VHH binders against PH domain leucine-rich repeat-containing protein phosphatase 2 (PHLPP2). Designs and how they scored, part 15

Target 1, 249 residues: PH domain leucine-rich repeat-containing protein phosphatase 2 (PHLPP2), of Homo sapiens (Human) (q6zvd8r785to1033)
Amino acid sequence: SHGLAEMAGQRNKLCVSALAMDSFAEGVGAVYGMFDGDRNEELPRLLQCTMADVLLEEVQQSTNDTVFMANTFLVSHRKLGMAGQKLGSSALLCYIRPDTADPASSFSLTVANVGTCQAVLCRGGKPVPLSKVFSLEQDPEEAQRVKDQKAIITEDNKVNGVTCCTRMLGCTYLYPWILPKPHISSTPLTIQDELLILGNKALWEHLSYTEAVNAVRHVQDPLAAAKKLCTLAQSYGCQDNVGAMVVYL
Below, E stands for the ipSAE of ESMFold2; O stands for the ipSAE of OpenDDE; V2 stands for 0.75 times the mean of E and O plus 0.25 times the DockQ between their complexes.

## First folded at step 8 (VHH; framework vhh_gefurulimab)

Design v04 (from t05 with A34M E101P Y112V; at its last look DockQ between E and O 0.52; V2 from the best seeds 0.00; counts 0 for: pae E 13.1 > 2)
Fold by ESMFold2, look of step 8:
Structure v04 (fold): chain B 249 residues (1-249), chain A 123 residues (1-123)
Amino acid sequence: as target 1 above (249 residues)
Amino acid sequence: EVQLVESGGGLVKPGGSLRLSCAASGFTFSSYDMAWFRQAPGKEREFVSAIRSGGSTTYADSVKGRFTISRDNAKNSLYLQMNSLRAEDTAVYYCAADEYPLYGTYAESYDVWGQGTLVTVSS
C-alpha cells in the first residue's frame, strides 16, 4: 500500500506530481514515481500520465533492469516533443517486480532517476538511499562534465543561467549539457525492507534520511506518514512545493 | 583532456565513397563503445553505426550494406567507410563514445563527442 502527500506551500501552483500503481504489469508488479517541474506544472503532469505506459511497453521487450529503465526514460523524454523543448522535469521511477534471479528474495526493486527527486529505502530501520542527486552543488563530476562540454556555470550556480540540475527529462534546447540519461540502481527486497520514501528536492533539503525514516516507521497509515513528512518539512521552514510518498513493503 | 577529432569529410558525387576517421585521446579507448551519428540541417542527430569494445557492430537500416564501421585500438582510432553514397547521406558526421551506453542508438546515451566533419553528396 502507499500514501501520497503533495503540498503547494506558499506557491500558487503545484509543480510536483506522482504516480502510484500498486498493481502493474498483469498485477505482478508495482510502480511508483515522482516528478518535479520546479516552476512548470505541465511536464510533471505529462510524465505522470505517460511514464507507466512507456515502462509497460519496455518491460515486454527486455528483462534487463538497466535496459528497460533507461529506455523508459529516453522514450518518455522523446515523447515530450515540443512541450519538453524549454521546460524540464526531475523524474524518479521505482519498479518492484518478482525476482526469479534470487530465490532467497521474492521481489526486486529498481530505481531510476534524473534530477533531484530521491528514493530512500528503510532497511532494518536504517535509510538506504537508492538514487543520485543530479545537481551542480552535489555532484562535482557532473559539474566538470558540463564544463567540458563548454557550458557556462553562472554565479548563481546554474547551467548557462538556466538550471542547477544537470539531468532531467525535457529541456532539450540545453542538450548536451542537460542529459536525460538516468542513474539506475537495483536491489533484492527482503523481510528487512520496511518501507520506501519518495520525495522531491524540497523534502530532502529539510529532512535528513534518518529523520524521514524515523518519522514514518511507527505510523500505520501511509497517507498519514506522507502528510507527516510534508508537514515536518514545512515546520522546518519549507515554503516551496513539497511532495512525499510512503510505500509500505 | 578527453577528446574526439573527426576527419575525412568532403564533397563527393552520388555513388562515390568516403572514409571518415576519428582520433581519440584522454581515455582508455579499448574499453569504450564507439559510434557515428549524423545531423542534416534542421534535423535532429541520428544514429548511423556503433561498434562495441568487443568488436560487434550495429547499423541503422538506412546505411546497412553501404557503410562499414571499424576500430583500431592500437591507434585509438574509429573509422567509417561509406560506399554508394546518396544525396540523403549529406550531413555533419559526429564521432561519439561511452563506456556502456544504455541504449546506444540514442545520442543522449553518449557522453563524449567530436566536433563533426561535413560530408556533402551532390551531383
Scores: ipSAE 0.000, ipTM 0.289, lowest interface PAE 13.1, mean pLDDT 87
Fold by OpenDDE, look of step 8:
Structure v04 (fold): chain B 249 residues (1-249), chain A 123 residues (1-123)
Amino acid sequence: as target 1 above (249 residues)
Amino acid sequence: EVQLVESGGGLVKPGGSLRLSCAASGFTFSSYDMAWFRQAPGKEREFVSAIRSGGSTTYADSVKGRFTISRDNAKNSLYLQMNSLRAEDTAVYYCAADEYPLYGTYAESYDVWGQGTLVTVSS
């Protein structure tokens, strides 16, 4: 089960969208996603509509989690390009499937992300971050990569003044500085795993992983949990679009 | 620091040969898929050849039979032997590395790039 909350804040536009399929791939898995277009409303919605279909195709082509997820993002990125989208979006996908590799685990979780959306697993009451943000500020290697590729970095630390993230879907005109290559992590799910939190940039700017987990781990309703996270972020001064999804495991 | 540095470019006559090298540093070279791309003036960057970490190779149709990609993991080096060069082969050639096993022909899958080396084929 899952709960989703999205709040526009003071912007009066919602540029965050989410994907939730409790049944995926003929009912043997589940897919959850979050997309953040920052100031763009179109891209997140487009991704909401397309990425699950792409994922479904890719998982049929490969059983390797790195392969099918990386291809999912690449194909989705290309589809955006073909549609003439010049803007970029953060994208987070969480795929839960039966685990055939580990007999001790019934299911595995694969998480992939570009941009600033992140997933956090609550394991034994502790947060386990499953995402990585590739940005000029947070990743010196990425900063060096784009510099080596002769990117223009503005004073506000943005590639060509557009984004500080070096991994995104879209922004095709900023290739090769901005890449659709996601961070990918996979973990067997255990009895200690309680819930999964998906959140956008605004959420994680205002809540620590620990605070988020502590806020929702005792909430029975995942929708209430998601709302609580967003409300909490707002109470801490979040004025931007905030999105949270809580998946009970 | 992750880095790719191409070398070996230059001026060559049609029908001539050239060998490009790419020196890799800052990452586990042997675990990466490697590729060559090229970009001619006014054209988009295009796939030339790729070699997987396992050693399998792929070539663009335009260079099949003429170009050979190889790697030396001990030297952290990628090579492109170019034979029977044509005017249409004139381009800046880029070395690229991919951490993930992806579609080797798509530039968007590669996250590490060199600065490129110019190959000019002219009579």
Scores: ipSAE 0.028, ipTM 0.499, lowest interface PAE 3.8, mean pLDDT 91
ESMFold2 (binder alone), look of step 8: mean pLDDT 86; pTM 0.882

Design v05 (from t05 with A34M A107M Y112V; at its last look DockQ between E and O 0.71; V2 from the best seeds 0.00; counts 0 for: pae E 9.0 > 2)
Fold by OpenDDE, look of step 8:
Structure v05 (fold): chain B 249 residues (1-249), chain A 123 residues (1-123)
Amino acid sequence: as target 1 above (249 residues)
Amino acid sequence: EVQLVESGGGLVKPGGSLRLSCAASGFTFSSYDMAWFRQAPGKEREFVSAIRSGGSTTYADSVKGRFTISRDNAKNSLYLQMNSLRAEDTAVYYCAADEYELYGTYMESYDVWGQGTLVTVSS
């Protein structure tokens, strides 16, 4: 089960969208996602409608989590381009499926992300981050990659003044500086795994992983949990679009 | 510094041969998938060939049987042997590196690129 909350904050529009399918791939799995277009409302909605279908196709082509997830992002990126989208979006996908590799685990979780949306697993009451943010500020290797590729970096640490994230969907005109290549992590799910939190940039700017986990661990309703996270972020001064999804495992 | 440097381009007659080289530095070459792309004037960059870290190769249909991709991990080098060259093979050829073991036909999967080397096939 899952709960989703999205709050526009002081903004007059919502540029965060989410995907939640408790039944996926003929009912044997589940997929959850969050997309943040920052100031773009259309792009995250487009991804909401696109990425699950793409993922479904890709998982049929490969059982390798890195392969099917990477291709999901690449194909989705191309679809955005074909649709004429020039702007970029953060994208986070969480795919839960039966685990065929580890007999000790019933299910496996694969998480992939570009941009600033992140997933955190609550394992034994502790947060386990499953995402990585590729940005000029947070990732020296990415900064160097972009520099090596002769990108123009502005004083505010943005590639061509557009974005500080070096991994995104969209921004096709900023290739190869901005790449649609996600961070991918996979983990068997165990009895110690309690819940999964998906959040956008605004959420994680205001809540630590530990705070988020502690806030929702004892909430019975995942929707209430998600709302609590967003409300908590707002109480800490979040004025931007904030999105949270809580998946009980 | 991560770098790919192509060499070996030049002018060649139709039916001729050319061998391109790509020198890699700044990363663990042996663990990367490598590829060649090309871009003809006025056209989009297109996939030519890829070689996986494990050594498996893929070719575009347009170059199958004529081009051979290879790598020397000891020398951190990628090669493209081009035989039976045609006018339509005229392009700037780019080497690219991919940290993921993907199907390798999409340029967006590659995060490291060389500056390119010009191959001109003309009578």
Scores: ipSAE 0.269, ipTM 0.636, lowest interface PAE 1.7, mean pLDDT 92
Fold by ESMFold2, look of step 8:
Structure v05 (fold): chain B 249 residues (1-249), chain A 123 residues (1-123)
Amino acid sequence: as target 1 above (249 residues)
Amino acid sequence: EVQLVESGGGLVKPGGSLRLSCAASGFTFSSYDMAWFRQAPGKEREFVSAIRSGGSTTYADSVKGRFTISRDNAKNSLYLQMNSLRAEDTAVYYCAADEYELYGTYMESYDVWGQGTLVTVSS
């Protein structure tokens, strides 16, 4: 089961979208995703509508989770077409499937992301981050890559004055400075794994991973849990779009 | 630290042959998937051929039967043998590498690129 909360804050638009399919691929798996367009609502909506179908196709072509997740992101990136020329979106995708490789577990979780949406697993009451923050501020290796490729980092800490994110789906006019190739991690799930939290940049700027896990760990209703995360971020001063999804495992 | 350097480009007449080389350094060459892409003037970069770390190959439809990709792991080198060249093969040819071993046909699957070598096919 899952719960999703998205709040516009003080902004006129909600540029965060989410994908939740508790029953995926003929009912044997589950897919959860979060997409943040920053100032555009178009690309998150397109990704919400298309990425599950792309993933479904890619899992039929490969059993290697690095391959099918990376190809899902790259195919989805190209399917944005003209809409993705000047607009971009953070993307986070979580796929749960039966684990054929570990006899101690019946399910595995694969997480892939570009941008600044993050997934955090509660394992034995402790946060386990499963994604990577692709920003100039938090990733010196990405900042160096962009500089080595002759992009300008403006005074406001943006790639050519446009974005602080070094990886996104779309924004193709800034290739190769802005890349769609995701970070991918995979882990077998056990009885120690209690829940999964997906959140956009605004959520994680205001809540630590430990605070988020503690806030929702004992909340019975996942919708109430997701709403609690967003209201906590707002109580700490968040004025931006904030989104949270809580998935109970 | 990672480098790809292409060589072997030049002018050739239609029907002729040319062999491109790509010298790699700064990474474990034998564990990477390698590819050739090309970009004609005024056009988008397009896939030509790829070879996996294990030796499996893929070709764009437009070059199948005419081009052969190969690698020499001992010399950290990638090659493209181009036969039966046509005017439409005129382009800058780029060497690319992928650390994830994805064997992709899209340029976005590769994060390491060379500077390119020009091939001109002209009568």
Scores: ipSAE 0.012, ipTM 0.478, lowest interface PAE 9.0, mean pLDDT 87
ESMFold2 (binder alone), look of step 8: mean pLDDT 83; pTM 0.846

## First folded at step 9 (VHH; framework vhh_gefurulimab)

Design w00 (from t05 with A34M; at its last look DockQ between E and O 0.41; V2 from the best seeds 0.00; counts 0 for: pae E 4.4 > 2)
Fold by OpenDDE, look of step 9:
Structure w00 (fold): chain B 249 residues (1-249), chain A 123 residues (1-123)
Amino acid sequence: as target 1 above (249 residues)
Amino acid sequence: EVQLVESGGGLVKPGGSLRLSCAASGFTFSSYDMAWFRQAPGKEREFVSAIRSGGSTTYADSVKGRFTISRDNAKNSLYLQMNSLRAEDTAVYYCAADEYELYGTYAESYDYWGQGTLVTVSS
């Protein structure tokens, strides 16, 4: 089961969308996603509508989680077409499937992301980050990559004055500085795994992973949990669009 | 600074052979997947061949059996042996590097690119 909450900030424009399918791939898996366009609502909506279908096709072509997930992001990126030329979006996908590689585990979780959306697993009451933030400020290696490719970085630390992210879906006019190549992580799910939190940049700027887990760990309703996270972020001064999804495992 | 520098391009007759080289610097070459792409005038850039850090190779159907990709990690060099060249092989050939993993034929998966070398196949 899952709960989703989205709260508009001062701009009164919701640029966050989410994907939630408790039954996926003939009912044997589940897929969850969060997309944040920051200033645009078009790409997040497109991704919400298309990315699960792409994933479904890719998992049929490969059993390798890194391969099918990477291809999912690349194909989705290309499918954005003209809309993706100047617009960009953060994207986070969480795919739960039966674990065929480890007989000791019933299910595995694969997480892939570009941009600033992040997933956090609650394992034994402790947060386990499963995503990577691809910003010029937080990833020195990526910062160096774009510099080596002779990108223009403005004083406000943005690639061509557009975005601080070095990985996104869309923004094709900023290729090869901005790439649709995701960070991918996979973990077997265990009895110690309680819940999964998906959140956008605004959420994680105001809540630590520990705070988020502690806030929702004892909440019985996942929707209430998601709302609590957003409310908490706002109480800490969040003025931007905030989105949270809580998945009970 | 990461650099990829292609060389070996030129004019060749149909049926002829050419060997391209790519000299890499500024990164751990042996850990990267490498690829060749090409772009003909008025066409999109297309995948030619790739070689993983582990040595496995992939080829586009249009060049399979004619082209051979190889690498020399000690020299930080990537090569493309092109045999039985055709007019349709005329293009600028680019060397590309992928730090993460080789995901097939997508140009968007590669982190670094060279400036390219021109190959012209003409009678």
Scores: ipSAE 0.495, ipTM 0.766, lowest interface PAE 1.0, mean pLDDT 93
Fold by ESMFold2, look of step 9:
Structure w00 (fold): chain B 249 residues (1-249), chain A 123 residues (1-123)
Amino acid sequence: as target 1 above (249 residues)
Amino acid sequence: EVQLVESGGGLVKPGGSLRLSCAASGFTFSSYDMAWFRQAPGKEREFVSAIRSGGSTTYADSVKGRFTISRDNAKNSLYLQMNSLRAEDTAVYYCAADEYELYGTYAESYDYWGQGTLVTVSS
């Protein structure tokens, strides 16, 4: 089961959207996603509506998690067409499926992301980050890649004055500085895996991984847990769009 | 460190032929998908041809029947034989490499790129 909370904060628009399918592909697995368009609501909505269908097609073509997740992001990026030329979105996708390669574990979790939305797994009460933050500030390798490709890094630390994110879906006019190819992580799930938290940049700027896990471990209702995370971020001063999803495993 | 180095570009008359080479180092060449892309002045980089690690080939419609991609895993080299060249084939040609079976016609699928070799088709 899952719970989702999204709060506009002090902004006029909600530019965060989410995808949740507790039963995906004839009940074979589950899919959860979070998308953050920063100041646009169009791309997160498009991805919310389309990305699960793209994943469904790609899992039919390959059993390799790196391949079907990367292709899901690349195809979704291309399907944005003109809407994705000047607009971009962070994207985070989590796929849970039966894992026949490890009979000690009945399921595996694959997480893929571009941008700054993050997924954190609670394993034995401890946070395990499963995503990569693609920003100039937090990823020196990405910052160096962008500089090596002769992008202009403005004084406010943005690629060509546009975004601090080095990877996202869309923003095709900034290729090859801004890339859609995701970071991908896979792990078998065991009895020690209690829950999964998805959150946008605003959530994780205000909560540590440990704070987030501790806040939701004792909350039985996942919707209440997700609302608690967003409310806590707001109590710490968050005025931006904030989104949280809690998936109980 | 991964390195791809293109060579064999130059000036050629319409209808002529040219063979491009790409020398690869720093990775297990035989396990990688390889591709050629090109970029004409003022245009986006476009797909030309790909050859998978298993030997399967794909061609853009505009070059099908005129260009032949090949690889020599013993020499860690990728080749593009270009026949019946036209003025619109004028571009910088890039060698690209990727470890996975991604959609090989998308430039975004490739992690590694060469610096390019210029092909000019003119009378």
Scores: ipSAE 0.295, ipTM 0.702, lowest interface PAE 4.4, mean pLDDT 89
ESMFold2 (binder alone), look of step 9: mean pLDDT 85; pTM 0.869

Design w01 (from v02 with E99S; at its last look DockQ between E and O 0.02; V2 from the best seeds 0.00; counts 0 for: pae E 15.7 > 2, placed apart)
Fold by ESMFold2, look of step 9:
Parts: structure tokens; sequence; C-alpha cells
Structure w01 (fold): chain B 249 residues (1-249), chain A 123 residues (1-123)
């Protein structure tokens, strides 16, 4: 089961979108995603509408988590076409499926992302981050890669003055500085795994991983849990678009 | 110029049948994914059916078993065979094409649209 909350804050547009399919691939698995276009509504809505279908096709081509998730992101990136030339979006996708060693009795979680949306797993009451923030500030290897490709990092810490994110879907006019290749992680799910939190940049700028897990761990209604996360961020001063999804495992 | 033109709408009694046609021009029809959407008065546009360039099909649950989507690449035409029509099928039906090969059940996946053809189901 899941709950989703998205709040525009003081902005005139909602540039965060999400997808949630508790029943995916003929009911065997589940898919959850979050997309943040920063200042554009177009790409997050397009990805919301299409990435699950791309994933469904890719899982039929490979059983390897890294392969089908990487291809899902690359195919989705290519499918943006002209819409993705100047616009970009953070993308986070979580796929829960039967464990490859024992498909009938246990599940695995695969998380893939570009940009700044993050997924955090609550395992035994403790947060386990499953995504990588692709930014100049938080990833020195990405910063060095971009510099080696002769991009200018401006004083406001942006690639050629445009964005602090070094990986996104879209923004193809900034290739090869901005790449669509995702970070991918997989973990088997156990009885210790209580819930999964997806959130955009604004959420995680205002809540620590531990605070987010503690705030929702004992909330029984996942919609109430997701709303609690967003209202906490707003109470801490968030005025931007904020989105949170809570998935009970 | 790129365009889609629907035809075949009209008034039909409950339990009856209609066949909608969509003539495409100005693009390579055989390489595009195609869909039908509909919009009843006062409601949002909803997905009806889609067919990929390779021929695979998807249907909304509300029409599964009653409607059949097909395409004729030689005639650049998309069809929707509508059987066992009900009053709730009353809507303007739109033909759509996906030039970005996104193939989704959402209207935003489609970038070329027709003007629509009205289907009214009443006695």
Amino acid sequence: as target 1 above (249 residues)
Amino acid sequence: EVQLVESGGGLVKPGGSLRLSCAASGFTFSSYDMAWFRQAPGKEREFVSAIRSGGSTTYADSVKGRFTISRDNAKNSLYLQMNSLRAEDTAVYYCAADSYELYGTYAESYDVWGQGTLVTVSS
C-alpha cells in the first residue's frame, strides 16, 4: 500500500509528479517513481505517464537489474525527443519484484535514479539510503568528470550556469556534461524492511533521513504519513514544491 | 501537412455497433503508435484503446471484449470496431498518434490529434 502527498508551496506550478503501481507486470511486482522538473511541468508529467511502460518492456528483455533499469532510463531519455532538448527532470524509480533466487516467496527492491530525488528504506527502524544525489556539491567525482569535459562551473555552482545536477533525463543540449545514466542499487527485502520513502530535493533539504523515518514509522495510514512529511518540511521553512511518497512493505 | 480525420460517428441504439475510421496524412503512418480516446460531456478525456506499429494492442477495462482496434497501413487508416454499445459509451471519440514512440495510456503521450467524431448511444 502507499500514500502520496505533493504540495506546491509558494510556487505557481507543481513541477513534481509521481507514479505508483501496487500491482505491476500482471500483479507480480510493484513500481513507484518520483520526478522533479524544477521549473517545468512538462517532463515530470511525461515521465509519469510513460516510464512504467518502458520498464515493463525492458524487464522482458533481461533479468539483470542493472541492465533493465539502465535501459529503462536511457530509452525514456531518448523518447523525450524535442521535449527533452532544453528541459530536464530528476527521475527516481523503485521496482519491487520476486527475488531471483526464490521468486515465489521473497522480493527484491531495485532503485535507480538521476538527479536529486531520493529513496530511503526503513530497515529495522533505521534509514538506509538507496539512491545517489548527482550534484556538483555532493559528488566530487561527478564534479571532476564535468570539469574534465571542459564545462564551466559558475560561481553559483552550476554547469555552464544552467544546473547543479550532473545527471538528468533530458537536457540533451548539455551533453556530454549532463548524462542520463542512472545510479542503480538492489537489495533483497526481509521482514526487517518496514517502509520506503520517496522524496524530492525539497523534502530532504528540510528533513534528515532519521527524522523522516521516525516521523512515519508508526503511522498506520500511508497517506497520512506522506502528508506528515510534507507538512513537517513546510513547518521547517520549505516554500518550494515538496513531494513525499510512503510505501508500506 | 500532418493531420488525422475521424469519421463514422453517429446515433446508435443500445446494443448496436459502429465502426470508427481515422484517416492519417502527412507522416509515415506505419511507424507510428496509434490510439483512440474519448470525452463524455463534463468528464475528462479518457483512454479507450491503443495499437503499436507492430500490431500489439491495449484496451481500457471498460471496453475490453466489446471494442476492437485495428490498423491498415496500406490505407493509412486506424479503426475502432465498437460492439454492444451502451449509453455510457456516448462521447466524442478522438484519434491520436504518438510520434515520440512513448506508447502510453495517457493523453500526454500523444502529439497528433484529430478533431473528434461524436458517438451518441440512445434509444
Scores: ipSAE 0.000, ipTM 0.119, lowest interface PAE 15.7, mean pLDDT 85
Fold by OpenDDE, look of step 9:
Structure w01 (fold): chain B 249 residues (1-249), chain A 123 residues (1-123)
Amino acid sequence: as target 1 above (249 residues)
Amino acid sequence: EVQLVESGGGLVKPGGSLRLSCAASGFTFSSYDMAWFRQAPGKEREFVSAIRSGGSTTYADSVKGRFTISRDNAKNSLYLQMNSLRAEDTAVYYCAADSYELYGTYAESYDVWGQGTLVTVSS
């Protein structure tokens, strides 16, 4: 089960969208996603409508999680077409599937992301981050990559004055500085795994992983949990669009 | 510093041969999938050939049977042997690298690029 909350900040447009399929791939898996366009609502909506279908096709082509996820993001990126030429979006995708490789786990969780959306697993009451933030400030390797590729970095630390992110879906006109290549992580799920939190940049800028987990760990309703996270972020001064999804495992 | 440097381009007559080289530095070359792309004037950059870290190769239909991609991991070098060259092969040829081990034909799969070397096929 899952709960989703999205709260508009001072901005009139909600640029965050989410994907939630408790039943996926003939009912044996689940897919959850969050997309944040920051200033645009078009790409997040497109991705909400397309990425699950792409994933379904790619998982049929490969059993390797790195391969099918990387292809999922690449194909989705290309499918954005003209809309993705100048617009970009962060994207987070969580895929839960049966895992027969580990006798201690019935299911495996694969998480892929570009941009600033992040997933956090609650394992034994402790947060386990499963995503990577691709920003010029937080990723020296990426910063060096774009510099090596002769990117223009503005004083406000943006690639060509557009974005601080070095990985996104869309922004095709900023290739090869902005890439649709996700960070990918995979972990077997165990009885110690309680819930999964998906959040956008605004959420994680205001809540630590520990605070988020502690806030929702004892909440019975995942929707209430998601709302609580957003409300908490706002109470800490969040003025931007904030999105949170809580998946009970 | 991560770098790819192409060389070997030049003017050649139709039916002639040319060998391109790409020198890699700043990363573990042997762990990367490598590819050649080309871009003709006024056209989009197109896939030519790729070679995986494991040595498997793929070719665009337009160059199959004429071009051969190879690599020397000890020298951190990628090569493209081009035979039976045609006028339509005229382009800037780019070397590209990908760490994701994806056997991709799309430029978006590759995150490291060279400056390119010009190949002109003309009578």
Scores: ipSAE 0.089, ipTM 0.541, lowest interface PAE 3.2, mean pLDDT 92
ESMFold2 (binder alone), look of step 9: mean pLDDT 84; pTM 0.853

